VH-VL binders against Protein RESPONSE TO ABA AND SALT 1 (RAS1). Designs and how they scored, part 44

Target 1, 230 residues: Protein RESPONSE TO ABA AND SALT 1 (RAS1), of Arabidopsis thaliana (Mouse-ear cress) (o04515)
Amino acid sequence: MPNTSSSQSFTIFVDGWLIRHRYFVEQLMCASSLDETNRISLEEQQSLVAQFLSHCLQYYQEKFASVSLAGDNVFTFFCPPWFNSYAKLILWVGDFKPSLVFKLTEVSVADLTRHQKDRISSLKSETRRKEREVMRDFALVQQSVADPPVMLAARRVGAVGMVDGEETDLEEAMEVLKAGMAAAMNNADQLRCSTVGKVVEILTPPQAIKVLRTIGQLHLRLRDRDQERA
Below, E stands for the ipSAE of ESMFold2; O stands for the ipSAE of OpenDDE; V2 stands for 0.75 times the mean of E and O plus 0.25 times the DockQ between their complexes.

## First folded at step 15 (VH-VL)

Design q3 (framework fv_ebronucimab; at its last look DockQ between E and O 0.85; V2 from the best seeds 0.83)
Fold by OpenDDE, look of step 15:
Structure q3 (fold): chain C 230 residues (1-230), chain A 122 residues (1-122), chain B 111 residues (1-111)
Amino acid sequence: as target 1 above (230 residues)
Amino acid sequence: EVQLVESGGGLVQPGRSLRLSCAASGFTFDDYAMNWVRQAPGKGLEWVSGISWNSGYTYYADSVQGRFTISRDNGKNSLYLQMNSLRAEDTALYFCAKGDTHYLFETAFDVWGQGTMVTVSS
Amino acid sequence: QSELTQPRSVSGSPGQSVTISCTGTSSDVGYYNYVHWYQQHPGKAPKLLISDVSKRPSGVPDRFSGSKSGNTASLTISGLQAEDEADYYCSSWTSYSTFYVFGTGTDVTVL
């Protein structure tokens, strides 16, 4: 019963977060549309970038807190009710794949220097390696559902029922599974944040604003239910 | 050998300005973000400011925000800290610190200078 | 600026093992694996001992190890030597607003 209240809490958070997110996306759109003569100051650009990154970080920190501290069901985040059908196609460990940022960068920035390209290439390789590591760990957790406590319980569903002690074993197994899933999700989320932050540092503030705009817009599209009607 | 050498410290009165410099050698300077960390006499370490490899991003501790300016000259392998409106609480040994990664955030500081002393006193 | 909490002092005999704790919050040490440890001898610059909770840089003896549980990171010095007498600081990246936070520092004495 306590799990329902915590899930509601995160949902409420997300609703408020989305309001702020839309505001940031609008600011990024405005900032990215300005020519060199009308561009906002470097300081203002840096501030906007930092604020948006902080905003994104807050989402994942709250997500972590909801699962690890408040005891929310981690499984909810692997099939989030706030995502639309389109989002389900691109979900990787509960959100977008970290390496997607590189494609978004490619689409958003046309004037990368050779040095920037080289750094992005290196970062991309590193990120992909880390993605594989996350996936390996995640796969191990997924395979744990085949462990005896879970399988025995599954076999007895609809049958005579669980014998003494089996319920406890199942509960323990489920806790291990949940903990593993939470850990994998946290690692994935950290990789997402880190990758975006690193890309930003490789780029100039004007370039970063374009990429962050695209990322911000993508997040809105993933949660927009009205797109399912189109 | 990788080395950082700070300079520019000294005795100044409150409200005055001072500029610190850090000369880097032994590594590709423009591959790394650089930082300033300070230590008041008999106190712990405090992060002051950081700058990205291309100077695109600068960050400051709240205690120095609006008063200090970090900058770098990659052609000269040099890091700078312009300190304005100095206060008594700014009295500290100021270290130049290199990150162990190319990025400003998340990184550890793998190379430190010996520091330059700044004393703010009336 | 909020500091990470460390014990003021830790002591041990040569050959013993000592552990220094570094306690933060769920928004820094508890959330990230970006906890680092530094050693500082009197009148010297800090030296990196451990990065990213448990990574040991080249040249650092294997008797130094790092770990983390919850909101607390730990530095363990095994086989304590006289040369290990120094101040030790933990640090963590926190956010884009605060960036780096250091611990309060721990004085390690070899008895």
Scores: ipSAE 0.859, ipTM 0.930, lowest interface PAE 0.6, mean pLDDT 92
Fold by ESMFold2, look of step 15:
Structure q3 (fold): chain C 230 residues (1-230), chain A 122 residues (1-122), chain B 111 residues (1-111)
Amino acid sequence: as target 1 above (230 residues)
Amino acid sequence: EVQLVESGGGLVQPGRSLRLSCAASGFTFDDYAMNWVRQAPGKGLEWVSGISWNSGYTYYADSVQGRFTISRDNGKNSLYLQMNSLRAEDTALYFCAKGDTHYLFETAFDVWGQGTMVTVSS
Amino acid sequence: QSELTQPRSVSGSPGQSVTISCTGTSSDVGYYNYVHWYQQHPGKAPKLLISDVSKRPSGVPDRFSGSKSGNTASLTISGLQAEDEADYYCSSWTSYSTFYVFGTGTDVTVL
């Protein structure tokens, strides 16, 4: 039986996930458009929110498993083939920047209270700090590759006659870099999930449905290959 | 300084109802999610239910879904658990708990009450 | 449904190191860093000991440390003292449907 690479297996998962995603976006659109007399109950709204968050979490958990098995292919997860060409222009560490959710909240919700605004402002500052931490930690990994012994070995790979020991140094440096890339992606994904969950909890269920609808529509537009080859 | 005090436990027959209360002090109660955690005699800890800062979100363990209702009164700094259709397996010490963050999820419980005992028997 | 697996008991002499394991799944302990440890003395409420795998709250002695590898988190008490005799529970956040799961608990005995 033919085996599928980690990135090919994840692409198959994404196809099924995207079908479920379209279903959820339809539910969020319907729930957000009902007037007060026809609106689904608060319990049903909360259930829809929880289901959508769980659906999104499933994507990142499956991605985590796939990245953990990627080996040399970890680099392709930074520019993934399951995103269309437009989406690739705005990627940060293999997916959307966590702080994007604050802009999506501003365009989706018109009735934030002062207390909600204050809490969102604090969360935004915290999220931006954590974004810098992800990049700083990856930069420290990059420094280990640029240490003088590693840089000398890397220069010799660019020249003829690579010497034993220098080859091992380069191979070790590349393994450290691959591990650092995988860790950065996992930390970024954890921050993405955490930030959305916290924004949702600050919001009321009706407000959260509008934000999640916007997030879901954006994900649909930027992951659906149909838009590239209609 | 931060304190949580549970009350309302007691002995009840199966199928009956009981309402627990938790009085909070020493912190801004309405900025925090709140939780109930229970411990059957001689057993471990089990998360029961949680409620967001403004009551917009409530969650329940599968074992109590549909029978228990969590609520809060931010004006009285109080958390409640309405327990209907009680069963023998609901017998436990019930703790009120506050997280080290404002949120229901991704939090550690850093302040606990001493608990109120609920016994469902006879 | 899910619970985190801990040894029923561990023992050590004063000054020794004791390690308590907490084994979950790739969907909780293996995925999240929201793994916490609680200490509970007899007749008392639980007390937060370690948060987020390895963070010590203020006032917790540095002899308590936490770590994680794969699906298993570990609590280590490196300079065991008589007052450390208690029950210890781990916990993890899991999902938007089950939220929190606790470990089965470990009784630490100081010989």
Scores: ipSAE 0.793, ipTM 0.902, lowest interface PAE 0.8, mean pLDDT 86
ESMFold2 (binder alone), look of step 15: mean pLDDT 90; pTM 0.932

## First folded at step 17 (VH-VL; framework fv_ebronucimab)

Design q10 (from q3 with light chain S26Y; at its last look DockQ between E and O 0.79; V2 from the best seeds 0.83)
Fold by ESMFold2, look of step 17:
Structure q10 (fold): chain C 230 residues (1-230), chain A 122 residues (1-122), chain B 111 residues (1-111)
Amino acid sequence: as target 1 above (230 residues)
Amino acid sequence: EVQLVESGGGLVQPGRSLRLSCAASGFTFDDYAMNWVRQAPGKGLEWVSGISWNSGYTYYADSVQGRFTISRDNGKNSLYLQMNSLRAEDTALYFCAKGDTHYLFETAFDVWGQGTMVTVSS
Amino acid sequence: QSELTQPRSVSGSPGQSVTISCTGTYSDVGYYNYVHWYQQHPGKAPKLLISDVSKRPSGVPDRFSGSKSGNTASLTISGLQAEDEADYYCSSWTSYSTFYVFGTGTDVTVL
């Protein structure tokens, strides 16, 4: 009788989520390719944007629920099996850096107004500040493990000479590390969702559809299974 | 001094229409999303509708969807709520609200008007 | 209906602490850190008291504090004063379809 771990259960969720994701990417591609005479209404474009953002939020809400139940499995979410091998090499705190959306906007949208550019510039500065806060919090967690008593106890777990008092100190330090990693990843994910939502709101619905299409296509390419050559 | 001043409330019969206005001053109006919140007499607060800085996105509570239309005129620093097919349950004090962020989502309402009363009765 | 649940009323003596709970779901209070608190005196517009779970806007006394655990946010009023007698509402963003929801409201009385 198999016992599904939180990371294995989340992998099953991702399979279903990716089926829905392909559907949404197709809708975004269709909506962005239509000329003005065949374009769906602005009301329909707003609805598609809201539906895609909700679909993306579902992923992160399920991820956070799974991480909250993970215990020792939190490390798996930093190198997750539902990403392909290439994607794992470029992850930032378990997923893509929030400020990537600004580069994706630059390549997807050619008609930003001056007012939109000013708004995006301000948001970019705010986002980079919050990215630094995530990194600062993570660095403090890492330093709690690097303190000499913790480091000595951790090295002894891999060798003989461990005493009970040192084992308890290591266990406490590892719980602090796990909690700090989970908090850092959740804060990073919240910033990812917040930043995309804010960029979308600065853009018109037609502009947002182009950016979300690019985001959606990238996500598919980086989650495709690695292929063996025959 | 940041101020929001609502107007256009009144006594109206069911099935009729009313248009609310909100005049804004003391901040850069066209950088902010704007919202309407209502409170029936003796009852709690209910979010009604919101509109993004450039009118690109509008959202409505289920209770008013299809009957109310939010709009704004950034040249006049004004927010509007067109209320059609009014019902007795729409009777409330209607507040105009500004968020502490520029956005529709991820915001708290840090500036409120004093409200304009809408009474729907026969 | 996606309402945030609050107690109908709480009371306390001057100088005491009172705590108001705001219970939602995982998809709003549990997941987001966008829980806000408003104070409303009779006949007045609401006033923002706490934003983003625990942040005090300029001009709000430090006797007001906020926190969250699981699907429940809490507002604590320490050193209760007569002017704290008012209605208190929490709020949260929920989704791109419902958007904002307010709590049912709590009447605070100072005995």
Scores: ipSAE 0.817, ipTM 0.919, lowest interface PAE 0.7, mean pLDDT 86
Fold by OpenDDE, look of step 17:
Formats: C-alpha cells, structure tokens, sequence
Structure q10 (fold): chain C 230 residues (1-230), chain A 122 residues (1-122), chain B 111 residues (1-111)
C-alpha cells in the first residue's frame, strides 16, 4: 500500500514539472529567435541556460529520490505512464539515450567552430563508451532474473504454490533486482545530465540555447499523449 | 611542472575593489575550467567562482554574486577575479584551482595555487 | 544547506584506521558520484586526495580510500601515520545554482 502513495507523489511532481518545463521552452524559443540587435545580454543567456539545466536536473534528482528514498517501484520508470507510445519505443534505460544530444546539437547548431567540433567528437566517443558500460551493467542485472530463486518461483506460480521459504527467497531476489535496476537507471540518468552539461560548456550561450530548446521540445513531444490519438 | 600562482591580494577597506590574478603554467590552459576557492582564517574551504574554458559560462557562489567577476585570458594563461564592494566576510586566502576535467561541473580540483591573502578591514 | 557535514575532529593512534564521514543530501552526495576529498596541512594549499568517491590520484598512498553509501561519503585512512595529521575536506558538485559545496572539514589528529 505505501508504494502507491509514493508513485502518486512523483506523478504529481511531474505534472508540476511539465508546467515549468513549458515555460522554459517558451523562453528558450524566444531567446533563440532574437536577432543580434535584440539579443538578450550574455548574463541573461547564461542565466537562462543555468536555470533550464537546473530544471532538467531536478527531474532526475526527484526521480532518484522517489525510487531510492521513497521506495517507488523502479519498474514503473522503465515503462513510464507519462510517456507516449513513441517515447516508449525509443527509451533507453528509462529515458532518452544520452548520445541523442549530439544529434540534436548537430541539427540545432550550424556554426560550430573546428575546436568545438573536435571537443564534441571527443565527448561523443566518451559518452558512447559510457553508454556501453551502462548497458553492460544493465544486462547483468537482467540476467539475475534467471537466478534459481526467481526461476523456481516462476515455475511454481502457476502450479501448486510456493513452498515454505520460497516466497521469501523470491522477495529477496526481487529486491536485489530492483536495486540493480535502480542503480543502472541512476547511472544512465547521470550520464544524460552530464552529457547535456558538457555539450553546453563546449558551446557558446547562444548555441547552447538552441540545443536546449530542441531538447526541451523533444521532452514535451515525448510526453504528449494527444499524438497517440492521431 | 603544472603550477598556479596567485597574486593581487592585500589589505583593503570595506566597499573597495581588488583584482586577483592567477598565472597558470605547465598545462594547456584553455582545455580546463578554472575556479577560485577561498578560505577564511581558521575556517573551511568555500567555492567562490568558476569559469568555463572559453569564458562562455561563469558561475558564482551566492555570497559573491553581483560583486565578483571571474574572467580569463587564455592567451596569457591567466585567470582573474575582480572583487567589488568588498566586505569583512570576504577576508580570506584565495586559491586558484584547476579542475581535473575539461568541464566546470563534476570536476575535482587537482592543482591549487598557494593562495593570495585578501584582508578587508576598516 | 551551504555545507556538507563532517565530524569536527577524528583521532587515532599510529597504525590504526580512522574514517571521516561526509553527509549531504539526495541532491548532492546522494545523487552524484562526484564526491572529492582534499587534504590540507597547516599553512599549505589543499591537495586532492580522492576524486569521484573512490579514485586515488597518482602519488596518493593506498592507505587512503573512499566510499559512499546513501547520502554519506566516507574517507578511510588505514595505517594512520604522523604525516596524516591534517584537515580533510569533502566536496561535491550540487547544482547549477550552488555549484560546489565543501564539507565543514575534519581535523585528524595522530595520537
């Protein structure tokens, strides 16, 4: 029973978060559409970037807190009810793939310097390496599903019932699985945040605003349920 | 040898301004974000400000926001901290610190200067 | 919270093991593996001791180790030596608004 209340709490958080997110996306859109004469100050650009990054970070921190502190079911985040069907299709360990940021950067920024390109390329390689590491760890966790306690339980669930002690063993095994999944998800989320942050630091504030706009818009599209009806 | 050397510290009255400098050597300066960290006498460490490799981004602690300005000259391998409207609580040894990564966030400070003392007193 | 919480002082005899805790929140120490430890001898600049919870830079003795559980990071000094007498600070990146936060510092005394 306590698990339902915590899941509801995160959902409530997301609803509020989305309202703020839309506001930020609008600001980013406005900032990115300004010509050189009407451009907001560098300080304002930096502030907007920092605020948006903080906003994004907050989402993942709360996600972490909900699972690790509040005891929310980690499995919910691997099939989030707040994502549309398309989003579910492209999910990588509970959200977008970190390396997607590089594609979004390429589409959003046309005037990268050579130095920026080199740094982005290096970062891309690093990010992909780390993605593979996360996937390996995740795969190891998934393999634990085939552990004897889980398998025995699975064989018996449809049959005569669990023998004394098997239920406890299954519960323990599930806790281990959940913990592993949570860890993998956290690592993935950190990689997402880190990758975005690093890309931003490679870019100038005007360039970063364009990328962050694209990222922000993507997040909205992934959560738009109305697209499923079309 | 990787080295950071701070300068510009001194005794100043409240409300006055001071500019600190940090000379970097022994590494590719524009590959790294740089930071200022201060330590009040007999107190702990406090992060003050950070600047990205290309000066595109600057961050400040709340305690110095609006008063201090971090800047860098990559051609001179130099980091600066313009301190305006100085207060008694700004009295500290100011360290220049290099990150062990190229980025401002997530990095540890692997190289420190010896610090320059700033004393704000009436 | 403007600082990570550390014990004020820790003491041990030569050869003993001591542990320094660094406690933050889920938004810093609890979330990130970017907890760093610094050693500072009197009148000297801080020195990076441990990075990223448990990474030991070159030149740092293996008697220094770092770990993290929940919102608490720990620095363990095994085989305590007289030269280990110093102040120790943890740090963590927190957010784009606060950026870096240091611990309150721990004075390690070798008895």
Amino acid sequence: as target 1 above (230 residues)
Amino acid sequence: EVQLVESGGGLVQPGRSLRLSCAASGFTFDDYAMNWVRQAPGKGLEWVSGISWNSGYTYYADSVQGRFTISRDNGKNSLYLQMNSLRAEDTALYFCAKGDTHYLFETAFDVWGQGTMVTVSS
Amino acid sequence: QSELTQPRSVSGSPGQSVTISCTGTYSDVGYYNYVHWYQQHPGKAPKLLISDVSKRPSGVPDRFSGSKSGNTASLTISGLQAEDEADYYCSSWTSYSTFYVFGTGTDVTVL
Scores: ipSAE 0.861, ipTM 0.933, lowest interface PAE 0.6, mean pLDDT 92
ESMFold2 (binder alone), look of step 17: mean pLDDT 90; pTM 0.934

Design q4 (from q2 with heavy chain Y102H; at its last look DockQ between E and O 0.79; V2 from the best seeds 0.81)
Fold by OpenDDE, look of step 17:
Structure q4 (fold): chain C 230 residues (1-230), chain A 122 residues (1-122), chain B 111 residues (1-111)
Amino acid sequence: as target 1 above (230 residues)
Amino acid sequence: EVQLVESGGGLVQPGRSLRLSCAASGFTFDDYAMNWVRQAPGKGLEWVSGISWNSGYTYYADSVQGRFTISRDNGKNSLYLQMNSLRAEDTALYFCAKGDTHYLFESAFDIWGQGTMVTVSS
Amino acid sequence: QSELTQPRSVSGSPGQSVTISCTGTSSDVGYYNYVHWYQQHPGKAPKLLISDVSKRPSGVPDRFSGSKSGNTASLTISGLQAEDEADYYCSSWTSYSTFYVFGTGTDVTVL
């Protein structure tokens, strides 16, 4: 029963994280709306970018710690209670699809140089390749649910009591499944972070601020429960 | 041949400034992030600063933040480190290091210069 | 933590296998696969040995291998040779605030 306390811990973390997130989004909005005359210094822009990226990274690091170290139920992250219904529709291995960042970049930045476009194109191809790899691995994990030990257990759950040893087999199988899912999720999360980081490095700080604003706003929308009432 | 050559090191007094240079050759300089790493005499390696391919982003170790400035001239295939307000603790062999990827944050350092010695002493 | 933790020294006889550990936290070594290993001979510049936990660059002998478990990365040198006597450093990307961190270094001696 120790799993309930760790899940609560991450939820508490998320609540605090969201407060900070709103602050950052506001800062990004302000920074992106400034004209050339009132633009914040390059150093300040770089700092804002770095802080926001760190903020985002912290979310995934805590997520990782929650599952891998605290033993939280990995299944919760595939249907997170903190996501609204819309977010659940676009979920890819527990969060947004990494390649979504490229679409967000396209809508946020109009003045990309040719060199930037080429680099983004290359990165997009790489990211998509890696997404497919993650999906393959995830699919393999899902297929393991059909393995004989799990299937036997499933057939017996509705019938007379599990025979001695079957419960242990099921538990072991579930642990393997959980471990596999956790690994896939971690890989996906790393890909998310990496992709955003790489896009930022391709862009100038002013361009990056626009993209990060969009990403930040998206995160808020995905967690906004009020949209479910509309 | 891929090569990095550092220069600009020397003996300076505390509080003074020094500018290091690194000349790159044998690779497309603007495709890679560049870094400075230092090593105090008889000590380990310490990352000092990094700069993205287009100079859009610079990062510094806490120990040098506000005192050092990393910059690059892609047209000259050169990396620089402006060091201000030098301290005795800044005494080290300073290496120029190339990232093995286009991106600063995920790169290993695959090419190193031989280093230039900076000595800060009264 | 300003540095990753390595043993100060490791020794072995020729032909033996030695392992160097590099211990970080769940926010660096434990989270990312951006752990790298460098070899440095006395009076020389560091040389990249292993990148991304286990990738071996061209020209690096196959007797060098890298792995990671939890918050600890490991460099294994199999078939230890006299030329392997050197200092070894791990490194990891950590965050956008701290950015890059090196290990404390390990002196490998061939007996």
Scores: ipSAE 0.863, ipTM 0.934, lowest interface PAE 0.5, mean pLDDT 92
Fold by ESMFold2, look of step 17:
Structure q4 (fold): chain C 230 residues (1-230), chain A 122 residues (1-122), chain B 111 residues (1-111)
Amino acid sequence: as target 1 above (230 residues)
Amino acid sequence: EVQLVESGGGLVQPGRSLRLSCAASGFTFDDYAMNWVRQAPGKGLEWVSGISWNSGYTYYADSVQGRFTISRDNGKNSLYLQMNSLRAEDTALYFCAKGDTHYLFESAFDIWGQGTMVTVSS
Amino acid sequence: QSELTQPRSVSGSPGQSVTISCTGTSSDVGYYNYVHWYQQHPGKAPKLLISDVSKRPSGVPDRFSGSKSGNTASLTISGLQAEDEADYYCSSWTSYSTFYVFGTGTDVTVL
């Protein structure tokens, strides 16, 4: 049986990625312990942060490759089967909203300095602006193909005396929409990765490990199919 | 006016050490990640190392990992590169660079110094 | 690969257009919008020319433009002028391991 769908290949990738994700979350949980006797060095904490961020980047790079292949159903990535029902309710452009990381930081870190709070506040404002830009660009993609009657009317003027071809006009419009949606999703994913990376850089390695632990734990819970099915 | 001024280059024998400095002015140095980029004679550009605003994160190119140490003194608006165990292939013009964002990653380098020459030769 | 691939040299007459390619992989140029272009005159430091694929910093003439398709970014110099004779480098962010990679460089000659 042919296995042509890139979304099916990506689902298989996600299964392996989640196994690695569980191991990273365990490392983050251990490293965030308050037990001073067993605390790893700052250099080791920096390395763990970089490894976890690289692990997260791998997910989005593989997703981009899968979405970029022609003929894949990009709409599946907007409501992905590898998320459970709870996660699907809160998706923004196929994944969590970039600004969610600010709430997760607030609940994970108790010892932000005033300078860190100011930097995070500025980043939050920048991120919200960029989120609006992503949504505006996405809306423009939808608008460019959202009036099929206009496109069909233009085709009718040009296609006298022949079979109408209205079905092929819709097919062409859907291809433009798919390409635009894929681009919008990539821009959203770039903003997600950029925002987490910037928050991490504002934080010390010990603080960043606590935030990344919270992010990692939440992602496990929201992707666990068996908990949803109970 | 934003300026970066490198110093500390020179001619040294293989296996010796040098410390490069970069003096920054005209911007809030404490808020920015900083980078070193080098260019061997007749060759292209190579990123060497970067450091976050509060020194919490440091990163190195594979070619210098374990031999070079980046640091900063935000009180003196200064960036440093301690280069140990120098090799002939480290011979290059070393630039201090500031990104167009506050962060280590994603930045374009919008301000460069003029560079300080390091020559490693017997 | 520690370098993005650029043509060794390109040339054009004054007033013509020149395009410089910068080819990477799906993990850098093909993925990120953090692709930048630098101009370097002989004996001088690099100067940022284009950031984030297509954005011109203040003071860069509008005859410089950037774009990207697939794994290839392009710098176009429209209305070539004598002062545009220089070396041009692209760059991209890659990962938390290697961070930045630069292109091999392109010598632009104005005939």
Scores: ipSAE 0.782, ipTM 0.892, lowest interface PAE 0.8, mean pLDDT 85
ESMFold2 (binder alone), look of step 17: mean pLDDT 91; pTM 0.939

